VH-VL binders against Large ribosomal subunit protein uL6 (rpl6). Designs and how they scored, part 10

Target 1, 180 residues: Large ribosomal subunit protein uL6 (rpl6), of Picrophilus torridus (q6l1b1)
Amino acid sequence: MIKWTEQAEIKLPDDVQATMENNELKIKGKLGEASRIFRDNYVKAYIEGSSVKIATSKNNKYTKGIVGTWYSETKLLIEGVTKGFEYHMKIDFTHFPMRVSVRGDKLIVENFLGEKSPRSAKIVDGCKVSVKGDRITINGIDKRKIGETAANIERATYIRHFDARVFQDGIFLLKGEVNE
Below, E stands for the ipSAE of ESMFold2; O stands for the ipSAE of OpenDDE; V2 stands for 0.75 times the mean of E and O plus 0.25 times the DockQ between their complexes.

## First folded at step 1 (VH-VL)

Design sB2 (framework fv_solitomab_arm2)
Fold by ESMFold2-Fast, scan of step 1:
Formats: structure tokens, sequence, C-alpha cells
Structure sB2 (fold): chain C 180 residues (1-180), chain A 122 residues (1-122), chain B 106 residues (1-106)
């Protein structure tokens, strides 16, 4: 028998339902359902009573790192389905006014550095993107998907040959994220 | 029964400040943005700002920036607007209105308060 | 800011007539809403996302349009339709409203 030692426990709120199947933790709350795959040879997550527990079969720096990660990810899943997340990004331009809009599952950037061909960024499923003046707001229940969407947007306005004296155009994540 | 109930009429002198309340009931207060819209006598509607009650995040129209603050008290499901350095052009009926923050952010304001008349006169 | 221009400023029509209200945006918008406001009362969201009727709005009301040109049509006016109608864009902040079209019933 493998000996498992409990390392962490996350208490589930009364209005949250959790299931664990095939190494996937699914958490349901008032705003929806989000999930994470927790797969490792020496770390396991499981549901016991009203808690998510994380246990290890080996006690070392590697397993402690995984425990910390899964603990944080579980808390973020709970926060997402109960409160949601909101990221803010800023539209900056110096030479040509850029126009940013949402079309279907893409954010479209027109007139970036005066380019005639628009740039686009994929909006990850489960995210809602809104453009508000010089601000872009990304809402969702899955923080990882929001982060991926923000990264896609930043990447769409990346300038490979950067010259700080000439080009400062782009769409950038604002300091501090708002948890809704 | 979703309802927004606002505080009573205010009469202020130029240079004073005014604080108007908007009490929400019948829904989860933190699930919706709270917008403020004003209307001068005989004129059209002007959006002046919003607050996200869950995060405290705000956005204000340029016409009121620097003089306008929106706050909330989650324990009483109440939003407040405060407008300082009042001018005659601030005379208007002020409305609070609920808007979607997730899923339907683009669909406007579906529930409105009854309005609070603010008169700025010497 | 996105400027919304509504026309006409006033429509005076009889019951049973068709009313068409115009709203033109200074730039292309994707999210246009309409509000009905009666004297002394708060506005009511009437049409959202160009063409969807809000709950309780009679079938005689229809919204249409895209890009910069939007319209609200009342197919057969009734006395209760006397009000000012405002278009409003939710494409970008600041949110903006048109100047309104006042519908008067003779």
Amino acid sequence: as target 1 above (180 residues)
Amino acid sequence: DVQLVQSGAEVKKPGASVKVSCKASGYTFTDYYMHWVRQAPGQGLEWIGYINPNSGGTNYADSVKGRFTITTDKSTSTAYMELSSLRSEDTATYYCARGEWFGELSYGMDVWGQGTTVTVSS
Amino acid sequence: DIVLTQSPATLSLSPGERATLSCRASQSVSYMNWYQQKPGKAPKRWIYDASNRATGVPARFSGSGSGTDYSLTINSLEAEDAATYYCQQYDSYPLTFGGGTKVEIK
C-alpha cells in the first residue's frame, strides 16, 4: 500500500459543489462551473466531507511545490465560481490612433502603427471582453482562461523590434487585477 | 421583485456637495454594475459613471471627473453618488440603474431608481 | 466619445399610424439599446442589442440596424406609446445617449 500524508485542506463554501473524477477537479458555484486537472505521481487531490484535500506519498521540495500550486488553484476555482474575476488592460498609442473592437471570439485591433491589415487576438472560451474607451475589461470565472486571453491580446500588439524612443504602442495589463 | 429606491430631493448652493443614495433589493447586490445617469430639466440623458459593487472599481464621465465619487455599502446593498463643487449645470434628476457585469454587459440598464432631483441655486 | 444623433426631435401622429425613429452613430457600434421615458418617470429599457424587445414590450415595437444606422419602429401607434425614446450605445465608455425623439399622440 502507498502511504499518503495529508498536506493541505481547502474547506468548500456551503454554496459550492465539487467533484473529482479522472484527476479533474470540477467546482460549481452560482456563476458557473470551472475545472482543473490535478495529475502527479506523488501528489493527489481528493474530496472528503466538505473539503478538498491534497496529500503526498513523498515529502520533498518538489511535492511541496505541487501542493502549494494545487492549493492556490483550488482556491482560485472557488473564488471564480462564487465571485468571478475581472482583468483590466489599457490601450496606448503614440503615432496612430488604434481602434479596438470585439468580433465573435476575437478582439480586433485596427490601425496598429498605421497598418492596413488588422491584428487579432483569440478570446478564450468562458471569457467576456468589453472595450471601454482606452480600457479593455476581461471577465470570467476561470482565472487561467482570463490570463490566457490577456496574453493573447498583449501578443497581438507586440512589436518585435522595439525602440522606446519611437514606439510605445500596445495593449497592456494594468497593475492589480479586480476580483468580481 | 427587483427594486432600486433613491433618497429624496436636494437643494444646494453653488460650491457645495451633494450625496444621493440608491438602495437595492430583490437581487444579489454584488452581481451587477450600478450606473448613474443624470437628466437636466427638459434635456436628455447623460451617463456619468458606474461602480462594480463586488470590486469597488469605478468609471466616471469626463463631465464630472475630479468632482464625482461613487461608493457602496455592501451590508445595506446601497450605492452612493457624491458630487462636489456644485455648479448650476449640475441641476438635474439623478438616476441609479442596474447593469449586467458578466455575460450580458452590453445589454444596458434594465432596472432604474425613481430618480433624485438635485437643484443648485443661490 | 461616440455621438448619437436622433431624428426627428418630435413626431406627432394619430393612433394606428406607423412611427419610425432614427438613431445615427458617429462611428460604427455593435451594441445599441433603446429606452422609453414618460414625463416625470425613470427611463425603461425597451429594446436591447438593436432588435430584442425587453420583457413586457408590445410586439408592435421593433428595432433594427447595424453599424452607424439604427431605427425603432412602432407599427401601429397606441395612446400609451406617447413618450420620449432614447437610443444608447454600449459599445464603449463613456456610455452615450441620443438626444431623444418625442412621440406625441394627437
Scores: ipSAE 0.000, ipTM 0.452, lowest interface PAE 17.5, mean pLDDT 83

Design sB3 (framework fv_solitomab_arm2)
Fold by ESMFold2-Fast, scan of step 1:
Structure sB3 (fold): chain C 180 residues (1-180), chain A 123 residues (1-123), chain B 106 residues (1-106)
Amino acid sequence: as target 1 above (180 residues)
Amino acid sequence: DVQLVQSGAEVKKPGASVKVSCKASGYTFTDYYMHWVRQAPGQGLEWIGYINPNSGGTNYADSVKGRFTITTDKSTSTAYMELSSLRSEDTATYYCARDEVTIFGVDYGMDVWGQGTTVTVSS
Amino acid sequence: DIVLTQSPATLSLSPGERATLSCRASQSVSYMNWYQQKPGKAPKRWIYDASNRATGVPARFSGSGSGTDYSLTINSLEAEDAATYYCQQYDSYPLTFGGGTKVEIK
């Protein structure tokens, strides 16, 4: 019989609900629902009472690392569904004014380096993107999805050739504007 | 012929809620932010929030946060503001105004405004 | 929040005179707009991005400034210019407006 030892407990706020099915932790709060897959042979997460608990069947350096990761991810899910996250990006160009807009589930970049064909970046489901001035704001309840959306936007303005230093054009994440 | 047409005047008691509509025509509704700006009688302009109709993203001023919700109906090109737990200091003319969701090569700021909706909160 | 201070509160001038309206920001601003509002009417965007005239705005209007100090100038005042003018920063949320300068024709 496998013996599981409780390693961590995260108490859910009164307005937050959690479910655990097929190794997926779903956290639901006033702003919506976000989830993470927590799958491992020696670490499990489960719901007990008003808490998310993390337990191990082996206690070693490897499992301690996973417990720490799942603990942090669970806290971020709770923060996301109660407070939300907001990321800021800045638009920089040198010679060709970029026109950035949101169309459906894509951010569209026109006139990047004078290109005739627009570039696009996928807005990950659950993220809301707003463009004003030289600022792009990404709002969401899932920090990973916001990060993925920001990476997609940044990638859409990659300069493919070695001479990137000649053109500093792009859309970049602003550090220090994360809601932490 | 770009136009924003707002719903009619409202008179409410303290503690009630009010919902104001702003119907857009003559442009692609999802290409522009919709801002809400209010003006108390004889006072200046106060920005209270926006919605991006394309993404559903919203931002609200702290003065109304927790009592204020902006929504849209894309099928009718209409934006709505709802303000709950009304106080006498919420008495104002409320304006919707569009603003293109672009950064460069276009006009900044709120270029087309609704005619305004007067909301009076009195006992 | 960025606070915008407009001066003077009221400016009373005769037709043909030059009017200069000031807007001072509590911190540096890159995007400053001006709106014209007549009594009982919605505001109209008048100047955008410090110095660009909106469509239909007469050439006698000019905007200038950078950083914390911005101004709106009417070089030869006409009767139809009587209105309240508001500056508005577009740098950060919440968006903020100045208290307005009321331009009156004697």
Scores: ipSAE 0.000, ipTM 0.443, lowest interface PAE 18.9, mean pLDDT 83

Design sB4 (framework fv_solitomab_arm2)
Fold by ESMFold2-Fast, scan of step 1:
Structure sB4 (fold): chain C 180 residues (1-180), chain A 124 residues (1-124), chain B 106 residues (1-106)
Amino acid sequence: as target 1 above (180 residues)
Amino acid sequence: DVQLVQSGAEVKKPGASVKVSCKASGYTFTDYYMHWVRQAPGQGLEWIGYINPNSGGTNYADSVKGRFTITTDKSTSTAYMELSSLRSEDTATYYCARDHSEYYLWSDYGMDVWGQGTTVTVSS
Amino acid sequence: DIVLTQSPATLSLSPGERATLSCRASQSVSYMNWYQQKPGKAPKRWIYDASNRATGVPARFSGSGSGTDYSLTINSLEAEDAATYYCQQYDSYPLTFGGGTKVEIK
């Protein structure tokens, strides 16, 4: 029998429920439900009482790294379903005024560097994107999905083969995401 | 500022039990694992076990398993070790030492704060 | 259990000399720490994760190594460095320590 040693414990708040199904940790709170797949040969996550626990069958740098990652991800899932996350992005342009709008599951950027063809960025499922003036706000309960959405938006305005000192147009994540 | 203060020296007969306390202060008691390490006179260090004060989860070295128990009292931020069926080979200085249980900095893992030690002498 | 073998058992040197302490593991380990212990005192974490100095440890101390072979080096010994140094693996339970190297200053 495999010898498992408990490495970490995350106590669930009273208003949060957790389940483990097929290596997927699902956390449910007042704002919704978010999940992560925790799959590894030497590290396991499980629910015991009112806690999520992480155990290892081998204790080395590799498994310690995974324990730390899963611990952090679990805490972020709890924060997301109780408080939520909000990312802010800024629309910057130098010569051509960009027009940014949300259409379905895409953020559309028109007139980027005067281009006739619109650019688009996929809004990841579970995220809400709103545009007001030169600001874009991304709201959600899953920090990974919000980060992915922000990255998609930044990539949509990537300047290829241009001198960045001359053309600094783009949509950029503002430093200091505010959760509260 | 952060301190671990252990109970005083003990002298026991073979077959008796001993209980040593380790009182923590200056940090959140449940955020750190508590290890116990012993050292026989003039010898090296031997790890004998740990407890996670948050969960009560424990792990013991085979050399003491079956005779050794670690417990905590969260209300007083105190860890205890109890060793039963004492043998002369259990004569040692016993140390408690904290280790980060809320693990998000791998490189900071290790026994960074130690108690002053408790001498346990087992003699006939 | 992972066995750690330290050499030499005792190292007797003069101030200003360089000391190299060795720790050899019976199998490959990914995480190695070093502790300094002075007579009658509790150990102090000195080096963590092979090469990182703990807060307050002088720059003359350095750790190195990987796999089965690790070393602690003191570039220029000072009188206050007289102590026993223990390596300790964090790779698997039970946690184990080396037998120690006693550094004596003449």
Scores: ipSAE 0.000, ipTM 0.484, lowest interface PAE 15.8, mean pLDDT 84

Design sB5 (framework fv_solitomab_arm2)
Fold by ESMFold2-Fast, scan of step 1:
Structure sB5 (fold): chain C 180 residues (1-180), chain A 124 residues (1-124), chain B 106 residues (1-106)
Amino acid sequence: as target 1 above (180 residues)
Amino acid sequence: DVQLVQSGAEVKKPGASVKVSCKASGYTFTDYYMHWVRQAPGQGLEWIGYINPNSGGTNYADSVKGRFTITTDKSTSTAYMELSSLRSEDTATYYCARGPDEYYFSGYYGMDVWGQGTTVTVSS
Amino acid sequence: DIVLTQSPATLSLSPGERATLSCRASQSVSYMNWYQQKPGKAPKRWIYDASNRATGVPARFSGSGSGTDYSLTINSLEAEDAATYYCQQYDSYPLTFGGGTKVEIK
């Protein structure tokens, strides 16, 4: 028989619900529902009472690392559905005034380095993007999706064939300006 | 400052039971496991069990299983160990020690804060 | 249970000399810690996860190893380093300690 040893416990706040099915942890709170797939042969996550518990059948560096990761991800899911997350990005240009707008599920960048063809970045489902002056704000309940959206936006203004010393244009994540 | 303070020395007859307390201060009591480790005079360290104060879950070493119980009182941030049917080989200094912070990955690396120890002597 | 074997049992050296303490596990271990204990005192966590120094531990101490073979090195012994050092695995329950290596200064 496989011996499972409890390694971690995360208590759910009042008004937060959790379900675990098909190796997927779903957390539901006032702002919505977010989920993560927690699949491993030697680490399991399960619901017991008002807590999410993580247990291992083998204790080694890899399983301890997975416990830590799933523990952190579970806490982020809870924070997301109760408070939400907010990322900030800055619009920078030196020679050509860049025009940034949101159209449907895309952020559109016009006049990047004087280009006639617009650039676009996919806004990941569940994220809301707002543009105000030189600031872009990304809101959502899933931190991974917000991070993916920010990366998409940054990549849309990536300058590959130009010397960065003469072109500082782009849209960049303002690290450390995250709503806690 | 984080501190663990244990109850005073005990002298018991074989067959009796002993209960030792460990009062925690300076941190959130339910965030860390509490381990118990004993050391016979002139000998090395032996892990004998833990309690998760948050869940009440326990794990005991085979050497003491069946006569060893760890409990907590969350209102006073105190952990207790009770060892029954005492034998001369249970003579040791008993330490409580704070285990991994279940909210902090690096806390899985050992026991970072220790009580001062409680000497338990079992003699006829 | 994982058995930890420490060698030597006692190490007697002069100040300024290098000390190397060995800890061997009966099976592969992923998390190895070291504790320093002086007579009449509680142990202190000294090195955690093989190579990380605990707060306040002097830079002359270093830990290394993986799998079944771990070591603690003191590159230049000082009088205050006289103590018994225990390795301890955090890989699986029950947690186990080595028998200890007593470091004496001549």
Scores: ipSAE 0.000, ipTM 0.458, lowest interface PAE 17.9, mean pLDDT 83

## First folded at step 2 (VH-VL; from cA7 with heavy chain T57D; framework fv_cixutumumab)

Design a1 (at its last look DockQ between E and O 0.37; V2 from the best seeds 0.00; counts 0 for: pae E 17.4 > 2)
Fold by ESMFold2, look of step 2:
Structure a1 (fold): chain C 180 residues (1-180), chain A 123 residues (1-123), chain B 108 residues (1-108)
Amino acid sequence: as target 1 above (180 residues)
Amino acid sequence: EVQLVQSGAEVKKPGSSVKVSCKASGGTFSSYAISWVRQAPGQGLEWMGGIIPIFGDANYAQKFQGRVTITADKSTSTAYMELSSLRSEDTAVYYCARDLGEWELSDYYMDVWGKGTTVTVSS
Amino acid sequence: SSELTQDPAVSVALGQTVRITCQGDSLRSYYATWYQQKPGQAPILVIYGKNNRPSGIPDRFSGSSSGNTASLTITGAQAEDEADYYCNSRDSSGNHVVFGGGTKLTVL
């Protein structure tokens, strides 16, 4: 048996509950539940008392990086279920107004650069997307899922066969985020 | 200082099961393992398996795989070893031990041992 | 047979030095740990790592290793050192614990 040394501790707020099963940390708060898989051969996360703890069996730059990442992700899970996250995106075009709408689990972009076939982006489960004017707002309790949805939307208007310097149309993430 | 207190002697019939307990006194479980080692009369020490109680990970010697189950209850600081399908050859003293394996030493060492639990399997 | 091999018995005259050996391929990669066991008692740890003694173990006990062989040396053997001695290490996979067959030390 390998000695596991505690490297980090995240105290849970009173209004937050945590469970761990099959390397999945689940965090529940007033806004809902979010989770993350924490699987590694040398780093483990576990619940002890009112804390999430992270331990290592091997200390090097790799495991130190994993500890830091898991620490930050646990903090974000807690923030998400208590306050929530919000991303903003900008719809930019010069000549062909994009028509952007939400249909089921997809964001649909019509008339991108005058194209007849629409483009689409998957809205990851747990994200709420709204479109107002030239702004898209993505809300959710899981920052990773919001980020994935934003990336899907950016890729839907990726210009592969045109010079991006000449054609600046697209949908782009505005830096920063606000809490709900 | 940790002491390991084991359950009392058992007399069992062939084909039955035995479950031996090992309670840590003077502290609670931490990152160390609890190993189970048996010794038949006049024979040497034989490692059966072990568990890291705070992670619940159990590891078994191949000879006992399928017949031994090692568990731990963190709330009572107690580890358990259950051996099923008992044979007369399973007559032995069963020890639990605290195993303080260190990664940088690349070894395992058992610094605290229980007194042992005698299990006799006879018809 | 055991993955770790020990001589079954060794004798030493009172006050003299004895070496108990343990051989196995896994000892090229892993240290041997040494336990003393007296009749009717649980084993006790006497040497771990390369040559570490737990508190309370006399400095007449020492360990060494070279290649696939580990040794427990008792300098100035005393009557109370009469016991069985087991070496212990990881198996060739590194995942399991193995014991040698044990060495009965008789102090004459």
Scores: ipSAE 0.000, ipTM 0.460, lowest interface PAE 17.4, mean pLDDT 84
Fold by OpenDDE, look of step 2:
Structure a1 (fold): chain C 180 residues (1-180), chain A 123 residues (1-123), chain B 108 residues (1-108)
Amino acid sequence: as target 1 above (180 residues)
Amino acid sequence: EVQLVQSGAEVKKPGSSVKVSCKASGGTFSSYAISWVRQAPGQGLEWMGGIIPIFGDANYAQKFQGRVTITADKSTSTAYMELSSLRSEDTAVYYCARDLGEWELSDYYMDVWGKGTTVTVSS
Amino acid sequence: SSELTQDPAVSVALGQTVRITCQGDSLRSYYATWYQQKPGQAPILVIYGKNNRPSGIPDRFSGSSSGNTASLTITGAQAEDEADYYCNSRDSSGNHVVFGGGTKLTVL
């Protein structure tokens, strides 16, 4: 049908298992399972032995870009299920001290800019959020889900009706890191 | 020069299964695909399915979906076609072929063919 | 599913030109491939793509396409050209392969 050429290889650690089904790469490790859909007409990921490999049917800037992306994403999947990720956020307020707490699958922000109604952010499934002082930590094995959670939190504390130069209140992402 | 060497003739009973092999001689399985095509006596060519050995994924014609299994062993440069629940209508010469094509060219062609394997299904 | 149709039989006088035509919706998107088959032998690729001829195939063989049709032309038919000719292409999805019913060419 089409000529395919191997372009990249990611070796799996001994304690990591990979499966490919319906163009979805699933990586399983000690911390759990994470997955990503790798679908493209000109690029294909597959498992051979203890490696994830990526092949292309075209050799151009587009396919090279996809190969690079999938390569990186695969590495992240492996890191996630073996080591996990942790994001750090900071709670900032000026005149109105906000109270931040986790309730179920939501992060609740009370007294934001003196508002009577609490604000809330959805915690994405698979993420664990903890609040300590002015710091929030988000833990999980899927970097995308963690990022989404962080984004939800930032979005929940976004100021729309005030001058941002004056009001610096909010919850902001500081850094993300791999555990261990 | 790449050649495809197929297994020998088979005589099978209805309801049984047959597995035909296709070994690449003069080379190894590269990144190309192997297709299976059959031809009943006095009839035309019929595409059954194909496989890209490096991926292991096979595509099948709708007619044979669920009844045919195409596999490949890269270590031996051999492709296999297994047809189950054989019927008299499955009596045919079965060919393996190397198929090629490029997306940009919108083409498809089988440039190397095996000599065929005769499968006879009879009571 | 896509289907390819071709005349079951055509004849040509020795040294004359003959055109075998294949028709199908998939040919609007994909080039036809042509195979020659003689009795007791495996098919042989003769034309593919826009008008590509594999090594070993005489230059009297040529391919063309128009709309939903593709044609194999033999310019100056030889006795050895007597055979069955099959057109082939991807189906509309591009993931499957279809053959025409074949055309028996008789050289008179």
Scores: ipSAE 0.070, ipTM 0.644, lowest interface PAE 2.1, mean pLDDT 92
ESMFold2 (binder alone), look of step 2: mean pLDDT 88; pTM 0.923

## First folded at step 4 (VH-VL)

Design a13 (from cA7 with heavy chain I54M; framework fv_cixutumumab)
Fold by ESMFold2-Fast, scan of step 4:
Structure a13 (fold): chain C 180 residues (1-180), chain A 123 residues (1-123), chain B 108 residues (1-108)
Amino acid sequence: as target 1 above (180 residues)
Amino acid sequence: EVQLVQSGAEVKKPGSSVKVSCKASGGTFSSYAISWVRQAPGQGLEWMGGIIPMFGTANYAQKFQGRVTITADKSTSTAYMELSSLRSEDTAVYYCARDLGEWELSDYYMDVWGKGTTVTVSS
Amino acid sequence: SSELTQDPAVSVALGQTVRITCQGDSLRSYYATWYQQKPGQAPILVIYGKNNRPSGIPDRFSGSSSGNTASLTITGAQAEDEADYYCNSRDSSGNHVVFGGGTKLTVL
């Protein structure tokens, strides 16, 4: 018998609205709108009153895992549209000063380890990247997109086929998420 | 002992719309799907669509997409089916039914049916 | 016709066995469900899944499924079994419900 049972509830703050269309949860708050696709045959997210709820039609370790994941992702979407997220990265160099700048939708790194060709990192849509001195700040409302942007920046300064213990130049995530 | 009680017979003009209700009593209204099935005089059963009240999202048969709207009100344990742009071919008995299923069997079935609502479309 | 095909009519003598068949490609993936309908009444669920009977349905009713074909068998037909029988299942997409055209059973 297919019986849907409510498993989790996330109460929406007064200034936050949620909609579900085509398996996509969209959360709108003062800082903007962010979304996630929640698609599964046995787990469904839905809006009831001022809450996002998650129900299952099967009870097993797979569905329990999905419920936990969607619960956490929904809370992150709410946090993002109300407070936002801010990641901090540090520019480290030892022998050749790196020149880091933002041009359009890319972060450009010049003079990395003395290389003549610049390196670049894609800034994911919805993220704002700022460079001041040896610090890089990534701001946005979608934690997944901020993480992707930080990973792109770290990857752009990855040292291939060299001993990393000798060369520590790069751009690294300095601290975790900071809500300002 | 779930029961589904449907609204009374309707007589409508071509081009108008009709809204049929289906009130559930006994059991958990929001946990199971409600399907709408019609039957024209002397014809077979035809599935129009369904809704799981817990989610409020409806699913429609291709033939009725754009003309049928299925909704549910959890506070009154009532499902609704609204059919617009009525034609004489829409004259039929309209049933609501509780739609269960067995995931292990890849099966959906309707175990409790309303008594039907007769809709007549005439000038 | 429909995505699920049934013969329009079948007859059986009192006390004999009759098989009503439903055929369609979706039956390779989804089980058929069977309903009985008497004149002026709503349908009644008779068989769901491969061969499950709801409470109150006589044990003379049974179901079977093989390939693209599902069958409803009535062993030892009674006068009260005279009715229209419908099968239903999912369409090939799995998203919609489809009914067969129905089979009128006459008990002689």
Scores: ipSAE 0.260, ipTM 0.668, lowest interface PAE 4.4, mean pLDDT 87

Design a19 (from cA7 with heavy chain N59D; framework fv_cixutumumab)
Fold by ESMFold2-Fast, scan of step 4:
Structure a19 (fold): chain C 180 residues (1-180), chain A 123 residues (1-123), chain B 108 residues (1-108)
Amino acid sequence: as target 1 above (180 residues)
Amino acid sequence: EVQLVQSGAEVKKPGSSVKVSCKASGGTFSSYAISWVRQAPGQGLEWMGGIIPIFGTADYAQKFQGRVTITADKSTSTAYMELSSLRSEDTAVYYCARDLGEWELSDYYMDVWGKGTTVTVSS
Amino acid sequence: SSELTQDPAVSVALGQTVRITCQGDSLRSYYATWYQQKPGQAPILVIYGKNNRPSGIPDRFSGSSSGNTASLTITGAQAEDEADYYCNSRDSSGNHVVFGGGTKLTVL
């Protein structure tokens, strides 16, 4: 029989508000608003008091996995709207000095492996990208969007059909993120 | 083991509103849906709407949308049905019932019923 | 369409078999549930799913389903079976409950 049981609770900080409408969780804090769609037949997220709660109608490995995922995503939304995220990337070249700049909603890479045509990477909305020397900084409140932007930048400098022992040019994510 | 206890009979004037309560005892109140079903004198059963108390959101039959509000108070294990803009045609016995579903059978059923609350709308 | 149709009345002789029928397109997707109601009382669940009986319901009550039709069968009707019988199901969306008009069973 269908029996709804609470499985998880995420308490909201005093300066954070949450709403749940049409399977979309929206979290608002001092830095802005971010959202995620939480849709499933056996798992439901809801707001009660100052908490986001997750309930299941069936107890199995499938639903436990979804509860864990939504729990983690909710915590990341809260962290994003209160502290924000900052990712760092490094520009690395061996033979040809590449030039990196931001132009509108794109990061432009010139002289990659000596190529005549520039390469570009889309900056996902909500992300701020800054270039200084050999470092690129990506700031935002939505960790998924920051990750997507970093992946776009890495792909723009992907080397194919070359011996990796000779060419290691690219733009790479540095380990460790900075939130403050 | 679960029992649903409803509030007493009401006599109301046309244009007023009525709020009927349904208190659950025994078992788990929040985990299962509570449906409201009415029956006019000599007529059949008519579903008005339902709520799953753990979520606090209700669904309503199209005929009653805009006039019915179904709520639940988990702290008192009580569901409520409020019907506004009462007319003589709203004279009926109002039942609450626990509403269950089974995924394997693709079926839904009401296994425990309150005894009913008589609401009379008369001038 | 979410309409469920039942004949308004049916009669059966004591000890004989009677079939009460419920028809509607939603029954192609959802099993009918059957309730018994005696005058002045709340309905009682009799059959749910294709053919499941709650505790306390006699084995003379059984259910069946085929296409857009569901049936409640009472084999060897007893005097205490005289009552109104209602079917219900979900509407075509699966989100709302719909009841049949009810069948009054008279045991002769």
Scores: ipSAE 0.360, ipTM 0.711, lowest interface PAE 3.4, mean pLDDT 87

